# Designs tried in a protein design chat: VHH binders against Protein EXORDIUM-like 6 (EXL6). Part 27

Target 1, 305 residues: Protein EXORDIUM-like 6 (EXL6), of Arabidopsis thaliana (Mouse-ear cress) (q9m8t8)
Amino acid sequence: REPPSQIPNGTLDLSLLWYGQFTPTQKERVHDFIESLNFDAKEGLDPKVSAWWKVVESYQERFEVKDIYRQKKSNRTVAPRIKVKVVRSYVDEKMKYGKELTMGNGEKLVETAIGNMSKVVPVVLLSAQVRAHGVGFCDGTCQHNALAKIKGQKEPRRYIMVSNPEVECPGECAWPFHTADKGPRGMTYQPASGEVGADALVIQLATGLADLATNPDLTKSLFKSETTPYNDDVKKNHESSSMYIVDPATKCTRVFGSGAFPGFTGRIRVDPITGGAFNSHGINHLKFLIPSIWDPKTKSCWTPM
Short names: E, the ipSAE of ESMFold2; O, the ipSAE of OpenDDE; V2, 0.75 times the mean of E and O plus 0.25 times the DockQ between their complexes.

## First folded at step 14 (VHH; framework vhh_8pnl_2)

Design g1 (from r1 with S105T; at its last look DockQ between E and O 0.81; V2 from the best seeds 0.75)
Fold by OpenDDE, look of step 14:
Structure g1 (fold): chain B 305 residues (1-305), chain A 122 residues (1-122)
Amino acid sequence: as target 1 above (305 residues)
Amino acid sequence: QGQLVESGGGLVQPGGSLRLSCADAGRYFSRYVMAWYRQAPGKERELVAWITQGGETNYADFVKGRFTISRDNAKSTLYLQMNSLKPEDTAMYYCAAGYEIYLYTPDRFDYWGQGTRVTVSA
């Protein structure tokens, strides 16, 4: 039990469903990334993935959170931390619903990811063998952060679904590790992991996760206490499209560093040994290329670099 | 790649209890689905129980509520509390770790310990 003087941290419990066949690198990279979200060691290299996640956490400041759930440091209100954990990880290597997913089958995958767990966020990852046009991927969509109606549950469940960026519209979903389908031909970069499918998957997962975590509905679910930390009146304010930016990571698609413009990632780094592109560091000094997040204060896409 | 080391095995009378432990020396214990397997002499290795990262559990049919699998991620340790032991439970017990549970092959794990021997005899 955290001492009463500490603001309880919210926890985002992820249930992963790997649909299809994935490489060890893909799986490892995803886990490394997830752990990097809350990795804030002093010995870590800057910029940090965790700094990126702090920007996501800061979106909670927009909500009328009771003072007991706010940490004041140096007269500055700090948003509660969102701890992210994988609590379940399942693989459907046989692809029960086939390689071509329909909307209906997509929902079934979400159900499978949820299982019997009531408080998890299902994350469905689709392998390179899967075509998910029927679920609405491609045409500018590389990941879904959406609500699904689950049988037997009264309330819809939020989920993340990520198509394989290496094979599903790679010019959009695997950029900048793949030549862009549209726009100026810029530089193509190598992935830090050595696998386009791994690093691009992380980009899309990061995008979906950021969009999900910045959603006010989720924030409410993270702090389940007898006393609601949120004023119910805030519900009215979030319904106004003018006050809340939905999907801040998706809004900043294809921005990875300062000075980004169409066809250019912005300022990013290249590892001199691996040749891999990165803009942040995670656990064990691992290098990641992570997406940008809209900062409503600066009215710009925030990047680690 | 974590090294799994089992302990807690021994000789016990029928109806007795044992608590097995499996320590992972690796850094990624929290990433793993953990499992206990056993292999009796002359028999095939069989799944006893598994536990997900978050604590979801599954047991083999022969367990019938006698065994409890648990984990402490802070200590990087897996446990198996075995109660009401029977002579049929005599086996080498192995700790296993994997990143995922395969839906159609739930007994697939990536890492294994050396095992600890459990003998149930009057």
Scores: ipSAE 0.858, ipTM 0.938, lowest interface PAE 0.4, mean pLDDT 87
Fold by ESMFold2, look of step 14:
Structure g1 (fold): chain B 305 residues (1-305), chain A 122 residues (1-122)
Amino acid sequence: as target 1 above (305 residues)
Amino acid sequence: QGQLVESGGGLVQPGGSLRLSCADAGRYFSRYVMAWYRQAPGKERELVAWITQGGETNYADFVKGRFTISRDNAKSTLYLQMNSLKPEDTAMYYCAAGYEIYLYTPDRFDYWGQGTRVTVSA
């Protein structure tokens, strides 16, 4: 009998490639967000970034879709934790391929982020200096969770790519920190970090990580053996107790809190000292604005608050 | 972010061993790529080895096989085990740290220690 596809237990190891020049705030913000995914101490304020990540982790129970978000069952083991850590971080501040990337050069950046590591998720971060249109940004897409063909590898590799949108497409990809280009204008907010680009990168990275970590093909690309064929007959049959959910965080684009509608983020908070918008708490009492995640049980977006 | 302090240098005979340590007083140690550099009198500073956040290592050709870089994130400490020391290894040894490895900008690290002297005498 064919084994079911599952999100693997354990650690999601990230290899970052920073392409172009980034501020210290942008770099720190991304690292603080990643660390906040793992922060589940009883101390600290709710709602937590880690509570949001637990929704992502719950997708590991895909065989029981009806129960995937059950919160009231006593004695039930919560879905296995997925620890997220940065295992390597590269910078290309010289921008080897220039400011105008092509799809082919974008894949070369993914190859660079992979290096010689077979068990890593490459994450390419493009600075505001980069015109990322040529790699598919700003035309309805603000982050990638995609497959790349890597020279010398039998199987394609899953990657995340994000782009600081504050110069090229802030009205498309930096809302609510910038007025939207299309649709209701609505309220805008200040970024909690003080930098539009830093907080937009967090939203994009959070979206990409959630979409990647809920992807049933992740197990086959990250931890598969040479004996497990990609053309598994399980994909030809109906899954009796679960459904493959494509990109559940992207599905909730621009939803940040309960009651969201076009032009309104939903319920979020504003820090009275900084004026920054947030819907979650991380390490060191830091505040983040993070996206919502599709909940297949309720057929709606699960919101941080 | 943090203060890097090297220790463990000293005088040793050829063929001997030393273990260098680099302590970080801050809380960001686990986020750093850590490196050892050395500078002999009258020469440019040169990379000895680096170790990533996840523990992957890289060594300069001149020290491969003799030195081992390692880290203990719980103790916020970087190590360099140096064996089979040669007079050419005489230098100031520096600990360096940064969040990233700069691919096309050599020797770019954000934080540097004051150094510890290693002398290999005849």
Scores: ipSAE 0.608, ipTM 0.814, lowest interface PAE 1.1, mean pLDDT 81
ESMFold2 (binder alone), look of step 14: mean pLDDT 80; pTM 0.831

Design g2 (from r1 with F62S; at its last look DockQ between E and O 0.75; V2 from the best seeds 0.77)
Fold by OpenDDE, look of step 14:
Structure g2 (fold): chain B 305 residues (1-305), chain A 122 residues (1-122)
Amino acid sequence: as target 1 above (305 residues)
Amino acid sequence: QGQLVESGGGLVQPGGSLRLSCADAGRYFSRYVMAWYRQAPGKERELVAWITQGGETNYADSVKGRFTISRDNAKSTLYLQMNSLKPEDTAMYYCAAGYEIYLYSPDRFDYWGQGTRVTVSA
C-alpha cells in the first residue's frame, strides 16, 4: 500500500490477447518493455524507457486535473504517474476467426481481450500468420488506437491492435529493421533482441500505448472516482484547441533519435556485442529501440537520444 | 525462469482446511498466470484453479465454493485456501506458472513445482 501521503497514481491495466503463434522472444520482449515503462532505478542506464514514458505522462499536465492529484516538486506541478501493468494475458493459438481478419472479426478479438473486465485496456497482438488488411492495417497504419463498440456496454472501449510488423507491411512497420518501402534507402539496423518481429512489435506497441495514454479520455478514466472531480468540459476545450495533439507518437513515426530525417533514424546506438540498435534502456539493462513522441512545447519529436 | 516451491501440505481430517503456498524465487512472478494442479494416486493430473496476473480466477467444478486461489505479487507467492476438504481431494498438489492462458488449451503452463502432498483421511 502506498503511504497515505502519496498522491494516488493512475494505473493502466492491460489485457493482452495474443492472436496466433508468437515466439518466446516476442512475448518476453513485450513484457520486458511494459515493465520498463515504470522502471526508474538509480542503477539503471541512461537513457531510460521510463524517461520516455514520463513524457507521455506529462501530457496530463495539459488537462485540468485537480491539484490534489498532482505532485509538486520544486514548486512545479508534476503529472501523476501512469503505472502500466498486464492484468490479463490470453492466447488464441488456433486463430478462431481465421488468418484473414475482417472488421467484424477484429471487434470480436477486442471483445475477447476485454472479457468480463470493465477497466482494462484490451491489447490485441496479431501474429505473423495473420493478415489484417481487412481491418485497415498497412497503408501507413501499423497499429490501431481506436474505440470499439462492445456488446452490452454503454460506451465504446478504447483498444490497441497491433499487426505483425514483420509480415504486414514490413517496410513501414518494421523499419528500421527492414528496408523502407518509401523514401531514401538508408542503413538498416539489427534488432537488439535478435528478432525483427519482436523489436518491431515493441515499437508499434509503444506507439499505440503512447497514443492511448496521451488521450484525454484516459486521464478521465484513470482518476475517475466518487471523490475525484473531473471537469468534462476540459476535454471539449482541448479537442477544439489547436494545441491538442492527437496520437503524438504516430505523428513522429520513424523518428528514433535526434537529427532524424526521411530515411534516417536519427542518432541511435548500436550494441557492440549484439549489433542491435537501441535508444533506451529498460529493466535489467535491456536495450530497446522506442519511438519518439511529439512535444508540443518544443514543437518537435522528443527522443531519448 | 522461476523456481516454484510448494508448501503447506499435510494430513487433515475430512471437513478440515489447509492453505497451500507456492513461492517463486524468480523475478517475474507478476508476469505469470498461476495455477494449482493436483494428481491423485492412479489418476491423471488435473487443473484445480488458475489466477491471472490481475486476479481473475477459474476453478474446477469439483472444488468450486470450497477452494480459493489467490496471489501476492509483492511476495511472489501463490496461495490455495482449501476448505471443507474431502477424501477425494487427496493428491499431490502442484504449482504451475505460465505467461498466458491458452483459450483452447487452458491447462497449458510452462513451469512447475515439485508438489506438496495433501492427505484427507479420517
Scores: ipSAE 0.856, ipTM 0.935, lowest interface PAE 0.4, mean pLDDT 87
Fold by ESMFold2, look of step 14:
Structure g2 (fold): chain B 305 residues (1-305), chain A 122 residues (1-122)
Amino acid sequence: as target 1 above (305 residues)
Amino acid sequence: QGQLVESGGGLVQPGGSLRLSCADAGRYFSRYVMAWYRQAPGKERELVAWITQGGETNYADSVKGRFTISRDNAKSTLYLQMNSLKPEDTAMYYCAAGYEIYLYSPDRFDYWGQGTRVTVSA
């Protein structure tokens, strides 16, 4: 007899695939953001990227993920930590499948990002050269957190896909760094990195990571739960909680601070030296604009500011 | 960003062992894919092994089973343990680093050391 498995302290081991050409700033910005998630500064300027990530980590307690997958409720007041690491980074500099991707070719890019690694989250980053509509971007969606069936593997694999939106759909997916296509146009701001694409990629990646890390299906796979065929006479044994909010960071799209409304980011700051917009601080005093996260208990977006 | 400096080369008898080191004083060692290359006199430079940020490795067939690549991120140092050395392993050995593995330009690395010489003879 053994005790039931707890939801383990997770690491998100990322395998990146950069599809097409990216600037050094775009690559550095993504790495700096990822590292900022793990950085607990004891001193420094608020609000912090790591504090935002702690909100994401707290979903392991808030959405009763432990109740869905555990026999015993946790008595902890502090959520388990999720460390995010890049364990491999590939570049497809030739764009093997061209600039117009299909769902099938998108899944092949996910396979490439996975390689032979059994425990990674593949992250596919599409350059501005790519027309990403064929893989589901720019139709109300600016990043993916999805499952793909991988040939030769028993279980589907969770992946994140982001696309630099500055050419194809900047008014949908690069706001506030570009005028919005729909709704109140509102104010625009300069990106803190100096590149619209770099800071848009960070917003999309942050959204995808938050949505992925809060998904109970990811934590379900950690318990190696056996699937049961659906039957009218047999109740499903792996249903998600009815209180789960699908993609809580995506739910707060275009909300970056308190008091946001259509056309207004909410409360954010502008760096008086660089002119760049931000709502959080990361490593090396870098400044980031990152999304808000829906909190179903308050029925509102939790905002960095 | 730092400079890569190799050490540990020297003269060794066939069947002997050497351990090469490559130190990086930069802030971003843990972000690098790291590699060892070698160039024998009169020959083209060739990959010996690489190691990813997460520790996954790849070896040239000629060294598999004899050489081990490893890294210590706390010390910002890359290693190559070379066992069962053969005269054909005689070469200048270089370390290389970059953020990514380029799928269609596999020799593309942003930073290269100046090399350390390994001579297997007697």
Scores: ipSAE 0.694, ipTM 0.843, lowest interface PAE 0.7, mean pLDDT 81
ESMFold2 (binder alone), look of step 14: mean pLDDT 82; pTM 0.837

Design g3 (from r1 with Y28W R108K; at its last look DockQ between E and O 0.86; V2 from the best seeds 0.77)
Fold by OpenDDE, look of step 14:
Structure g3 (fold): chain B 305 residues (1-305), chain A 122 residues (1-122)
Amino acid sequence: as target 1 above (305 residues)
Amino acid sequence: QGQLVESGGGLVQPGGSLRLSCADAGRWFSRYVMAWYRQAPGKERELVAWITQGGETNYADFVKGRFTISRDNAKSTLYLQMNSLKPEDTAMYYCAAGYEIYLYSPDKFDYWGQGTRVTVSA
């Protein structure tokens, strides 16, 4: 039991479903990234993936959070931490529903990812073998952060589904590791992991996670306690589209550093050894290229650099 | 790559109990789905139980509530509490680790321990 003086941290429990065949690098990068979200060691290199995640956590400040769930540091109210953990990981190596996904089959994948767990966020990752136009991917959509009706459950469940960015609209979903389909042809970069499919997948997953975690509806999932840390009245205010930016990471698509403009990532770094592009550091000094997040305070896309 | 080391095996009478432990020296214990397997003399290796990162469990049919698989991520240790042991439970017990549960190959794991011997005899 955390000492009574510690504010309980919310937890985002992820249930991963790998649909199809994935490389070891893809799987490793995803896990490394997820662990990097809460990795805030002093020995870590700046900028940190965890700093990026703190921006996501800061969105909770917009909600009337009960005082019991607020941390005061230096006379500042600090948003509760959101711990992210993989609690379940399954692979459908045979692709039960085929390589061409329909909307109906997509929902079944979400169900599979949920299993018998009531408070998990299902994350469905689609392999390079899968075509998911039928579930609405491509045409500017690389990941879904949506609600699914699950059989036997009263409330819809939020899920993340990520198409394979290497094969599904790579000019959009794997940029800047792939030549853009539209806009000025800028410089393309190498992925830090050496695999476009791995690093691009992380970008899309990061986008989905940020969008999900900044959604006020997640409050029910983050806290196991019977008491929600947020005032129920905030639900009424979120219905007014005018006050809250929905999907702040998606809003900042293709922005990876300061000074970004169409065809240019903004200021990012290149590893001199691997040639890989990155804008943040995670666990074990791993280098990541992560998406930007809309900052409502500055009215700009926040980047690590 | 974590080294899995099993312990807790030994000789026990029918109806007795044993607790097996599997320690992972690696840093990635929390990433793994963990499992216990056993191999009796002259038989094929068989799955006993697995546990996901978050504690979801699955047991082989022969367990019938006698065994409990658990894990302590803080200690990077996997456990198997075995109660009501039978002579047919005599086997080498192996700890296994993997990143995922394969839906159609649930016995697919990436890392294995050296095993600990369990003998159930009167």
Scores: ipSAE 0.855, ipTM 0.937, lowest interface PAE 0.4, mean pLDDT 87
Fold by ESMFold2, look of step 14:
Structure g3 (fold): chain B 305 residues (1-305), chain A 122 residues (1-122)
Amino acid sequence: as target 1 above (305 residues)
Amino acid sequence: QGQLVESGGGLVQPGGSLRLSCADAGRWFSRYVMAWYRQAPGKERELVAWITQGGETNYADFVKGRFTISRDNAKSTLYLQMNSLKPEDTAMYYCAAGYEIYLYSPDKFDYWGQGTRVTVSA
């Protein structure tokens, strides 16, 4: 079969594990954000969460997407879409490993989120009840995009872990919804959802998803199918062109709008009805505050506003 | 807020087939784990099958191989294809929905339909 003229769209199938107690707002906010990534409707207010996600998708353009599928030189190629979908959602309502997690027990939660599904991205969400310092949170790190060794598997599995920071480390991981513990205090804002934890979880998840989906080691799993040929030598091209921009959302930490500097989010909006801060619109007229992403084309942080 | 309405029940001969449907009037259908339960007179309600948001299925041992659960997210409808029906399958069949699978309360669901009656004559 001839290589296709366009790269097929990819998928990120997420398996969520909610560890501990979460409010309905926290759960709904995460689901609404995920669906907003796929919401590329012409109608609705700008800037859109999906426009932000297109920056993530454009990383496949930088990987010289023609080489991924051995397309003819004369073909034009556009960046493929990456559809994000929750395919399963677990709740550990009893917190099997208690409130004080270790690295080992953190990996067991990743195993639970994977279950019997060989091709999912496990996402572990830790409630505010959990003291997540033992798994690396609250000391310069507010989300994980990492590898876990899975019992009975030779290859480690990529995962995202997020933790509601509103009790344990709000000054580290809930800015701008809480004054910062380190650096310039700056202005703080109210969360658009009304809950610090809900909007902080969205920032963390957005960061983890962007960093994961731009990782060249995941390009094959995102786009390879049995019916579409795939160039297994693509890693050679990706490494040479993308080695300088690992974790592009983490690279733009604390940048939420244009003109950001230490203590200032950059230009963002405040909803006149709710008082909540936002820089993007999602489904159902919802407003989100989401992080910036390093844009390799402009060599700067791309901001929604 | 879910509004679940079952249909497709009725009277059928042993060995026959029925297809149950469960329509959701809300727009959050794609976020639900969906399930079918049944309750025979004088018995406790029991799980028949569930299906996750991504299409992973699970069946009770007593119905495996004869029933097929499926969903159509575009139509916001859950189905149960029941083949090779037996008199023991006579029950009120309920549609259930929730957002999550609770690891220590696997039968916990937030929304339930009013049920549709299935009768298999002997």
Scores: ipSAE 0.638, ipTM 0.807, lowest interface PAE 0.8, mean pLDDT 83
ESMFold2 (binder alone), look of step 14: mean pLDDT 81; pTM 0.829

Design g4 (from r1 with I101F; at its last look DockQ between E and O 0.82; V2 from the best seeds 0.79)
Fold by OpenDDE, look of step 14:
Structure g4 (fold): chain B 305 residues (1-305), chain A 122 residues (1-122)
Amino acid sequence: as target 1 above (305 residues)
Amino acid sequence: QGQLVESGGGLVQPGGSLRLSCADAGRYFSRYVMAWYRQAPGKERELVAWITQGGETNYADFVKGRFTISRDNAKSTLYLQMNSLKPEDTAMYYCAAGYEFYLYSPDRFDYWGQGTRVTVSA
């Protein structure tokens, strides 16, 4: 029970649907990453995945939020924390809707992920066996952060769907662990986990989560109580403000460190033992390569390094 | 790798109650879907109940509201409150944990306890 004096933190409840067959490393890596979002131990190594997530949380400051939902520390307004939790993790190993997904089948997967839960964010992860061109993947799209109309629900539900970056447009979706399809051929890096499909999946999931969490509609829903902390005009203000970009992680695609340019990740680190590329640390000192996030203040892509 | 240890089993009269516990010594209890299974002598192992990471619960048809599955993530412990016990409930009860719930293989779990014996007898 949070002490009454603390501002309630929002919670992002994720319902995961693993569609197809995944390796243990892929599954573990995703869970490790998710837990790393809120892992802020003093003993942790810098830069932290949680610091990256704080940048995501800071987007809430851009919305007209009532003071009761703001924390003031040292005369600074601090955005409420967004706790991320997996509340469900289901696997469809038989791939009920086949290996070739249509738009209609994609929606059914989202429905499956939602189930009977009204407040969850469904996250549909597609395995290497799945081809998802039919739902709009590839050609510049590695993950979906979108709204789906769900039968029986009045309002559309936001969801994340991630195609398998190892097999679906790997030059784009698994970069820099795979040779780029376009642009200058730069250095290709090894994944810290040892599996391209695992670390690339985390990159895409991270991108989707950041984009989702920075969406004002979701933010409003996370903090919606009897006393609405948000002005209904927030949506209008957001739409009218050219300064605020929707999907800040997607905007900063292929940027992983300072000094990034086409074909170059920017400043990242390589683990001397594993040879894996990383730019942040998570739980248990795990190393992650996570995407950058657009910072409207600096008009640049923020990176951990 | 989580080690699951069941406790709370014993001898009880019909109509009695027991509370089973399953403690996980691992660090990732909150990642698991958890389940209780039971196996009576000479019978196949059967699902009793399972609970998602977020606390969504499901029960076998024979439970009929008599049992309650719950979890405490802070304590890394799974519980099964069993009320109105019947002789037919006599079995070895097993705790199971999995990273995921398989939609088409609901009996698939990654880790299993050694079990605790429940005997319902007059």
Scores: ipSAE 0.849, ipTM 0.933, lowest interface PAE 0.5, mean pLDDT 87
Fold by ESMFold2, look of step 14:
Structure g4 (fold): chain B 305 residues (1-305), chain A 122 residues (1-122)
Amino acid sequence: as target 1 above (305 residues)
Amino acid sequence: QGQLVESGGGLVQPGGSLRLSCADAGRYFSRYVMAWYRQAPGKERELVAWITQGGETNYADFVKGRFTISRDNAKSTLYLQMNSLKPEDTAMYYCAAGYEFYLYSPDRFDYWGQGTRVTVSA
């Protein structure tokens, strides 16, 4: 009857659907970023992408997760790890629904990314060829973490959708790699990959993953265990409501480093060899510019630098 | 940089079994969607089976139930267990790998092996 001594580690299984034409750099950059989330080797360079991901994982210190697994608030439990894996990566190179997506066709792409897998998180990546305004991009939104109703399923499915913004709305969704279309224009930088679209997709995917993985609606799916939790105090669930910050990475949009303000990324670095901007390191010493995440403990955006 | 090397081919009698292996010398094996293709003399290359990064499998109808595709990411090796072999299975067998599977161009892979010959005597 004793509660488990530690919250079990979770997995986030991604099914990628690439819609349209993408460069090899765009594809590899996304895979490198995803693998970098799991990379915490001692010989890796700081600041690490995985340290950024640990901020996302720390959201699982919320009372709801501890209550499900009956961890006491004073327990010295380490926050659980969330391992992120690509379990499927498909390309629709012909763009079955054309270049001008509707909300309905966007949901069909989510269905395709899900396939017959019940646990995956579908991630739809739209190429620069796609006019994504019909699915809500470029109207203050540069990535989706949303729900789709899937035919034959009782409950809607959470998905991530990103869109290479370098043609449709680069001034809104590719900053700081393109001058901003609204507000202070500020400084611009070169993408560390050499491609605006590749690094913009990483920022969007990072934002969507952080917003998704911090959403308590996914807690049960992320941390399912065959061990039946013992809840010895149902009353305390009422008094210790989990603090949920809606979309904590989106809340820190355009913040990439300490001291950020409108038109200024905050403190970030520029690679002296390539000229590319970054604030974190991943696998193979690759450099990434990734968004900040709202930290409810400090009530501010947590920045990699 | 991926470099795929097949092995395990040979001569067998009908009804026999073989296990093909495809070893990857590169470091990105776990990222790959991987496939087995075959090409009989005078025929077009055809997909035999493919396996996603997460282990989801698909098979051509002509081999379903007789062949099993699998992968061992720790050993960076793809396998094809072939049972109940028929003379029609005689072909060069190739492994292929890439980060993505193309829905409308299923033979579009970035890396291909040299092939291993399977001969099933009539």
Scores: ipSAE 0.742, ipTM 0.872, lowest interface PAE 0.6, mean pLDDT 83
ESMFold2 (binder alone), look of step 14: mean pLDDT 80; pTM 0.828
ESMFold2, look of step 16: ipSAE 0.720; ipTM 0.861
ESMFold2 (binder alone), look of step 16: mean pLDDT 80; pTM 0.830
OpenDDE, look of step 16: ipSAE 0.845; ipTM 0.932

